# Designs tried in a protein design chat: VH-VL binders against q9vpl3. Part 61

Target 1, 224 residues: q9vpl3
Amino acid sequence: RGKINIQRPKAPHYERARVVAVTQPKYPELPKAKSCFKTRAERTQQQQENPYNEIIAREVRNWLDHSRLVAFFHLSSITADDIFRVRVQLHKQNLHLKSYGSKIIEQAVKNTRYEAIVPLFHSNHCIVFSPDPEKTAALLRIVRRVPQMVLLGGIVEETMLSRNQLVAYAQMPGLHAVQAQLVQTLSQAPGHLIQQLQAHQNSFVQVLDVHAKNQMNEETPKST

## First folded at step 3 (VH-VL)

Design g31 (framework fv_cemiplimab)
Fold by ESMFold2-Fast, scan of step 3:
Structure g31 (fold): chain C 224 residues (1-224), chain A 122 residues (1-122), chain B 107 residues (1-107)
Amino acid sequence: as target 1 above (224 residues)
Amino acid sequence: EVQLLESGGVLVQPGGSLRLSCAASGFTFSNYAMTWVRQAPGKGLEWVSGISWSGGSTYFADSVKGRFTISRDNSKNTLYLQMNSLKGEDTAVYYCARDVYDDEGFLYFDYWGQGTLVTVSS
Amino acid sequence: DIQMTQSPSSLSASVGDSITITCRASQSISTYLNWYQQKPGKAPNLLIYGASSLQSGVPSRFSGSGSGTDFTLTIRTLQPEDFATYYCQQGYSTPRTFGPGTVVDFR
């Protein structure tokens, strides 16, 4: 009787505590307040949001500290059902799909080697975490079926990689030491990486549309 | 079978230094965070230090901060605790444990070594 | 730092008894509480994580409950091998902290 998923990193349930704390109280509608004033409840809510942001930032740091593979994606509009199906497929491969606000990510990576990733999160995004860098190939195979997710780059063995470098890493099966050496070799210019990733963002909508159409055309004939 | 084996515990003079080792087997060591927990004779458990999977992040209890250093060698599947400026209060059995961050976000220590006794006495 | 307290500090029981141990945190830790069992001269072993999730291989007579600041460990139909010291531990924040322990002895 094996216990599944016990060794895999996952986000802390700080969001559950936050949801319970925010959702639990129900208040009757109050008379319309003057726009130049904030109610005590509104002021308290703004003050409380700072503690929640710190808790979620700790969650992001925990994911980074317990993951050897981190992949960043641009995320186009996707239905809740579709993203759930993707999350299930990724989870079977020990890959964990998460989404966080840009301010949270900035707070989490401030004063760390990864501070340079912040610009990637100014648009719609999601992140995939895994303790197993060997799963990079599996990740890319799954994402090929999801045109709404476009790979921007990632972090493997604490080394930032561009989209092309991460694809190259995925195509190098073998000894862990060999893959780690490849990662180190590919990561010679990390400052250049973020600019390259940002430059590609404006073309992603067009790439996603073309990819979705091509993928639908290939899938339909094959399933018939 | 997951196995953790601590070593290095000996009698040391106050102000001395000592390095503990924890040899891991039966799992992919480099995929897990690790921790040290100590227990003074007849007392309860006290968390001492933790280290991320890569060794890039380290954490310490206030009682040992600045005196102890945690490190790991993933190629040798070994965890280390370097103890400096030892005090009588550091006398304890030191346990190595695997620090799990599971799919539901819970943090816990699922496997423990048998411990190694460190005695700080003149 | 989050302080953990346990009650009782010790209790005497007989085989077949049902016992309850309580653990309290100095601040809310949601469900980030774990329970460990330690037999004399042995290393601790994990019983329950996340307040109520039973670790693989642990008998179903062990159960945990609680959230926020108050937590309980219940052992129904106490067996001879259950005479041990039990510790709660919060996994919510660093530094990780343990309760002082509850010793379960023969009556």
Scores: ipSAE 0.007, ipTM 0.515, lowest interface PAE 10.2, mean pLDDT 78

Design g32 (framework fv_cemiplimab)
Fold by ESMFold2-Fast, scan of step 3:
Structure g32 (fold): chain C 224 residues (1-224), chain A 122 residues (1-122), chain B 107 residues (1-107)
Amino acid sequence: as target 1 above (224 residues)
Amino acid sequence: EVQLLESGGVLVQPGGSLRLSCAASGFTFSNYAMTWVRQAPGKGLEWVSGISWSGGSTYFADSVKGRFTISRDNSKNTLYLQMNSLKGEDTAVYYCARDVYDEEGFLYFDYWGQGTLVTVSS
Amino acid sequence: DIQMTQSPSSLSASVGDSITITCRASQSISTYLNWYQQKPGKAPNLLIYGASSLQSGVPSRFSGSGSGTDFTLTIRTLQPEDFATYYCQQGYSTPRTFGPGTVVDFR
């Protein structure tokens, strides 16, 4: 049938006392008891009892306990083929590239001397472990060809080193006594070193964000 | 090729102290964690203590915690076990072993010394 | 602490027999289980690590299997040199713990 156009009235002419209920503030009724209402408690309990997380955290702790060289990297987008190639090259030098979630890292290093590294893992990261600190130079040569891996710092002989300090360590091969003195000197302000490592991480994250936006702009040229 | 030689096992009085040594050769000592495992006469193996490659992390069985300390001197390729407040129950052959963490994440003791006998008796 | 148990505590066998030793953990240890052999008056030696990986130089007649809480060590076609005590050991957590041992004696 034909359509009839009905205009909406701007204000009601009938008595409001009969149409509009009193509008006193009331708390919302308790909604259906859903998993989401108790999800936090369940997640907390499940996390504490998750054997998988405990196994991986133990793995991280074992790597830290059995490595004289630990290097931390920010990791930007990289293909599986490229990272595999890097892993193979590193493995030939007894360098082991590992990636772990930040929560797992925190669980592993909690209440240990390594707890200070947690702030480095709030973004995409990877870690290289080795029992041989003399491999630091080989590590830096290999990662120089991998722009997606950005050195943040590391731990050498249980001493936390910034990016520049780790690079300096790598440039003194065969000078064991000098390297030992450098490590001791560089470790004298651990709080300051943590802040330096965090600053480098933030700077690199910003660079990567700009790079990612530039790539996106190249694929969809709407800005220019 | 890999060789571990324990020494220091002697007869000691209850409450006494003793230091055991383990001399390592044939591998890069500073690249490996090390452990002590003991065996009471006629009994099974009991893990006692472990130490990381650097000596920065140490681990102990509850039966010896607070009485024993483990240390290493990487310049001398030597592992030590300082035993204090010795009890009769500490009587055992003490073995030094290399603690391996391999690339697949497995932990195991691949090479063992011949052991040194510690007797705690009045 | 993770407690390890072994069964049997002892067994008698003849050369050429095949035997199985069982190890049980008080909680799940995934595959982080090792097997050691010890002859009288000698230090233990590693046979198997990671539940099923044969150590270099160990004869192929030795094999291990299992995961979680239940593990087995099998020796096919026993040889005279296999009469020894066998220990399982968990590498999952500290403190590291050993089973009580299984004595394999000549029948």
Scores: ipSAE 0.147, ipTM 0.610, lowest interface PAE 4.6, mean pLDDT 80

Design g33 (framework fv_cemiplimab)
Fold by ESMFold2-Fast, scan of step 3:
Structure g33 (fold): chain C 224 residues (1-224), chain A 122 residues (1-122), chain B 107 residues (1-107)
Amino acid sequence: as target 1 above (224 residues)
Amino acid sequence: EVQLLESGGVLVQPGGSLRLSCAASGFTFSNYAMTWVRQAPGKGLEWVSGISWSGGSTYFADSVKGRFTISRDNSKNTLYLQMNSLKGEDTAVYYCARDVYDYEGFLYFDYWGQGTLVTVSS
Amino acid sequence: DIQMTQSPSSLSASVGDSITITCRASQSISTYLNWYQQKPGKAPNLLIYGASSLQSGVPSRFSGSGSGTDFTLTIRTLQPEDFATYYCQQGYSTPRTFGPGTVVDFR
């Protein structure tokens, strides 16, 4: 008989799938004797090991392994068209704008030298990667015209730099030996660096608050 | 015009040590991660080791962990593989390759050297 | 570690034939799969990356497809220079792993 299968509202296959799943044998021998109960840390690890997050975290790790320049930005509300235009301009300079969730970044840098950057990503953020540290000056020129992106700091040649240190590095492009020396003299412990980056982040929030208040005052119409 | 030239492959006694070199030209060496891949005579390809652009991160296959070390000298555009405690099963042609990470997040080896033969035998 | 399997281990074909080689990963690798060609006595050459992206300079008769665990390399209108060994390789995680290779020979 010529009936279209879609015409028959039948959900028995859901019940069959459930029965098959329930009858699937489980509980193979586990190598650890304490596998019957898990520590708080083990349960937290299992919960955080989402397959999707693992894939994206590996992507972040790969960017870090293949980039001599990593710049961190606070990102305010921006339209899809505007961010696309920024990505195109950055791409022409071999600069790659990426955005990742805080949990993904935490998973990517966990057990690495960069673990200290995690607090930077509690607010809206984006990251620019490049294999070419000479492009730091080009990066700053491009983002200067994008008020929605505010530089927080970065990593240049494995050295964590504050916003001011990264700006200083950009002032000496084309002199490799001098740039290398500058990076070395500006280097500092990750813990200290993150405190400076967080301070800059807080300063930016304060600037946004002042700007908003000034705009509200300016929006007061002149009486007519 | 990317060029990778391996050198250092010789006959070595079991338990011996050897250092391989890979000289890179035609591109900015310090902008790329690099890798070593080996191939035993008549067998398939086996990834051995990888190194980030700076040398700050290194990776090894389980078969060589603790015996091999990978390093690079970006001022000389040269990649190294230090092989210690060599075994007969380490006999292979060792290839140097450029490890690319592109805009879409794909990892692949786009340029390979000609290879250098390491023979571990008494 | 992610294990890679190729089928068939060897394949005999004639010039002008269309052939397919399959590659299977022991776990999902999304589209993070590359194909390499190796001619006797030569270094490998990249053919396809990201499962389906053709490397610059590679003839359009080569194509790749697949995602997850199952991947296919297709060579249309086989040419004499295509008789070689083909390897798949996962770029999903470290350690990077290669398939055992498929030898494409004639007769």
Scores: ipSAE 0.017, ipTM 0.562, lowest interface PAE 7.7, mean pLDDT 79

Design g34 (framework fv_cemiplimab)
Fold by ESMFold2-Fast, scan of step 3:
Structure g34 (fold): chain C 224 residues (1-224), chain A 122 residues (1-122), chain B 107 residues (1-107)
Amino acid sequence: as target 1 above (224 residues)
Amino acid sequence: EVQLLESGGVLVQPGGSLRLSCAASGFTFSNYAMTWVRQAPGKGLEWVSGISWSGGSTYFADSVKGRFTISRDNSKNTLYLQMNSLKGEDTAVYYCARDVYDWEGFLYFDYWGQGTLVTVSS
Amino acid sequence: DIQMTQSPSSLSASVGDSITITCRASQSISTYLNWYQQKPGKAPNLLIYGASSLQSGVPSRFSGSGSGTDFTLTIRTLQPEDFATYYCQQGYSTPRTFGPGTVVDFR
């Protein structure tokens, strides 16, 4: 039997399931700098001086420079299988899900106009890149089905947009002129936009605190 | 408080079918993968099946592949295990557990139900 | 499939003793190793995840170490409630596999 079609939701036949288990581990090790989650060992290694940090930072700058759509997400606990399925669905729409450590992001955006995004990455995060800003609607449709990914904000046509502004942009008709006018209009108060993005992140700090408390309450007391 | 409550375990004849249920409460069920682990009387733990948060990915131990199916209803906060073509060696306590993929990338079962006994005997 | 082995299969100890249980994987699993405790007639509970991370609510006398293929669970100053069966489990690959268990009983 040939290649496994991992996009099919139906349970695989016995032979196919066995090939998946043998060929790909259920929980593959995540790439060092290209994962929404990192192992303790990977995080510890990244805290040390790493000769590859500059190479990865240049990759991040390249993604930022070539992408006309960049969306920032808070990421809650999610299985490797589920994030892989999301990544595949996003890729079909020319949307590229990436994750980088906070130090790498800081190094990548240092001395650029994007330096203001650094505070967004103090928590668990991932970023979606695309050269096509018209894919914003497709992005939000896909992410709507992924409750673990929560939109914080983004950059469209080099303009920083809050979550609400990105949603508004996605709801515009598929006319390039109308979308360009929205971006231009929304960019008229850039100082307030940064505060909105930070306020949204702060709201998610509260959500994370509630989630952490719920996880702690779910673990204690135990019915021993 | 996280609670997982299994039900459905009964005595069944070899070749019979049975569906187990696991009712979840105290957490957002749709945010977590779930698993079934069994334990034959006097024996160790054996992983049986797993399902992703959405139900889009399912996994099975070779011993049950083709006979068991796992499913979930996120609107009812319930996990299911449909067991077909039951054999004597399927006799075990079946545990429902929450399968966590944490921010550090580790995978573990943090909360377990009390189990439901399935006996396969003539 | 990744096979897990534990040693010893059983051990007898007294309250106040320090004990060590070892777990070996048939191939490298990095640090994707978890430890579970099961008391007689009860469901298992998570003790340690990621080889060395103590689950919240678990007493500090429990500790885990190791990476690759060899792992250790240590319980210092055994308490009466620690007499149980302990299982290691790899979270590295499907199928998820458990060790055969180590029974810790009273001497």
Scores: ipSAE 0.000, ipTM 0.422, lowest interface PAE 16.8, mean pLDDT 76

Design g35 (framework fv_cemiplimab)
Fold by ESMFold2-Fast, scan of step 3:
Structure g35 (fold): chain C 224 residues (1-224), chain A 122 residues (1-122), chain B 107 residues (1-107)
Amino acid sequence: as target 1 above (224 residues)
Amino acid sequence: EVQLLESGGVLVQPGGSLRLSCAASGFTFSNYAMTWVRQAPGKGLEWVSGISWSGGSTYFADSVKGRFTISRDNSKNTLYLQMNSLKGEDTAVYYCARDVYDSYGFLYFDYWGQGTLVTVSS
Amino acid sequence: DIQMTQSPSSLSASVGDSITITCRASQSISTYLNWYQQKPGKAPNLLIYGASSLQSGVPSRFSGSGSGTDFTLTIRTLQPEDFATYYCQQGYSTPRTFGPGTVVDFR
């Protein structure tokens, strides 16, 4: 170690430093684990040289911009093998199943006409994209066999549709003019639909009031 | 065959307005995003604006934002660029191009028009 | 915005030469890099997309490589019709940006 000649008188200093290093172990049981984590982190960093999150957010935006059919699903626990089989079946119909984090979805749709979809992705979800809106029927047929996927709604020809509206769209014959008419008919201003719902609620309350009064009259007589 | 034909390029005075058109044929126009790219005389290419297949999403370079509007008419297979508050630095050949997003996720401009010259000068 | 740079700005070459043009992005763009060729007075045409995929109809003497920030276009056995300006372009993000171009002149 050191220089033996002139450094000999400083042997106590070198010995002390060596003893201190030996007596200050920093988690000796973890060298193997930390080495593994270090190597894995370095391999992960090679992936991160590409700004992954930004690429995926732009990928989502591009899928939305280039797809005429977008369907949103809640996704329950499903095995990797099962979801792979579903992806293969969908791909044969030009339907592309994608899973993205909610922050990536929010980043992709912020300040766009699609911003309204963000609340759909606060939990586990997946999205199916297709350039072909005629494939809506094929999509619903395939997902009927996958109970882990629950249809929430979608976008067809830039029109946001609820679950029931998508089901209605899928049941129409493949007549382009008729399908366009259906999409326009199903697209209603929220005010009109709210007005109809409020009218039904008022009618229902009136029916309940009459029924309650009739029930009271029927209960008054006692029979032993 | 895929064809894109730009028109509308003329001499305009600074502060003026002009609308460019791009007539598309040989493909299903409504299935593709479209873009405008310009090139000032003796200079390189500069991306100007893009529009999704439906016209629902539009994008602009900072240099033209607020002054230019991109639109399309899928029933007429035509792309438009409305240019307002024109400046001398807007002088360029304007190309329309088809903007592709393929099955592998690559984005590129595969077919270009011949270009139309816009000159902004007093 | 992602800035693109090209090197060299210009080069002189003879028919039969092999040349390389480099393109650098200001941040990682994965493989979202395209190459275009533009002849004087003509519109650009697509040569390579996705860093290394050759466009249909483009001669096999053209090849592209690279990922992340550094990309290369190689033209092997240069032909008279290859004297043109070459541009790289990132398709990674909006705004789409082009390199300043590399002019390939006859020596």
Scores: ipSAE 0.006, ipTM 0.450, lowest interface PAE 13.3, mean pLDDT 76

Design g36 (framework fv_cemiplimab)
Fold by ESMFold2-Fast, scan of step 3:
Structure g36 (fold): chain C 224 residues (1-224), chain A 122 residues (1-122), chain B 107 residues (1-107)
Amino acid sequence: as target 1 above (224 residues)
Amino acid sequence: EVQLLESGGVLVQPGGSLRLSCAASGFTFSNYAMTWVRQAPGKGLEWVSGISWSGGSTYFADSVKGRFTISRDNSKNTLYLQMNSLKGEDTAVYYCARDVYDDSGFLYFDYWGQGTLVTVSS
Amino acid sequence: DIQMTQSPSSLSASVGDSITITCRASQSISTYLNWYQQKPGKAPNLLIYGASSLQSGVPSRFSGSGSGTDFTLTIRTLQPEDFATYYCQQGYSTPRTFGPGTVVDFR
């Protein structure tokens, strides 16, 4: 008979990697789940993904809470090595390139001022965050050499800006007050770009429908 | 050098109001989230409130929610805590601290002020 | 809310001793845990963030470890300036919460 209850072959109670693995249901629970009902196992997997999505969504909210510059990009086919090199170059300028799934972004911006950005992420995308809005010029300079990254727009000082507006902002180096005034002027009205982004393909159809109804109602209305 | 200087702590009657200020210098104040942490005499630290870099998002501990408001003036590099309906349990040294979100996604308080004592007593 | 506990609540040690302080979270917080040091009559100072990352300027005798719910702060060779109160704090979710503190006194 072997040596029973020997503490040496057992992992110490302070084993951190094992504790982490146990708290990550995807790893320890999946092999055992094969004995359960299929629908039950699938439900468990969906529940596990929900907690991870919330953790990542919280990360996105933290980036938004700590960044004065947020730039949105469409990302065309690019190699892992090339994007890594771009990420390193951006990091040297305190610019942080991140990629999140559309559903996670939606969860992160739900019930916030930024929920209007969700449509920008229906295809391949990435986001650049920075606490320093003066880095906008450096960002555009770096991205100009990366044709796979196409600027869609951004948020500067809590104001949504289009690609052209971001370029204009970047071309006004110097006095912070001048840049702030430019941001206000380019938006023309706070939230105007956000309202435009909320416009759907049906907006033009709706305008035409309203116009048609106005023509039909041109005659004097009559009521009792 | 990063410096945070709290002021406004005084003796107030229960049910009274008080506004604390935190003057920041040595860094770009508008680039950082800020927080208030308190410590009752002889007790541990308790997080009270936090505010994003712009002031657009604010957060509160349940013990002060509805009674306290946090705000900031980035043009004056100053953080505020408006305290209403004060209770004896609010007696504490109130610290202003810089709230950092780093490249790895960790949140922590890297610089703290010296604190200002608020006493709530008759 | 995430509740934090520390053990021991206090300990007595001598210069040159190695000490360990434990912090436990009421739910998994991954590695989003920070350690602070507070000397009597002074404001707290950040020692360690992200469970194991040493803050710039902090001596290498300080080290942190752990993940999930259990975390430790270790001081390898205690110096006179290390007699203080130590707090853990979770940065995982709002409201952010602190442990009750561990007082390290001279023996």
Scores: ipSAE 0.013, ipTM 0.551, lowest interface PAE 7.5, mean pLDDT 78

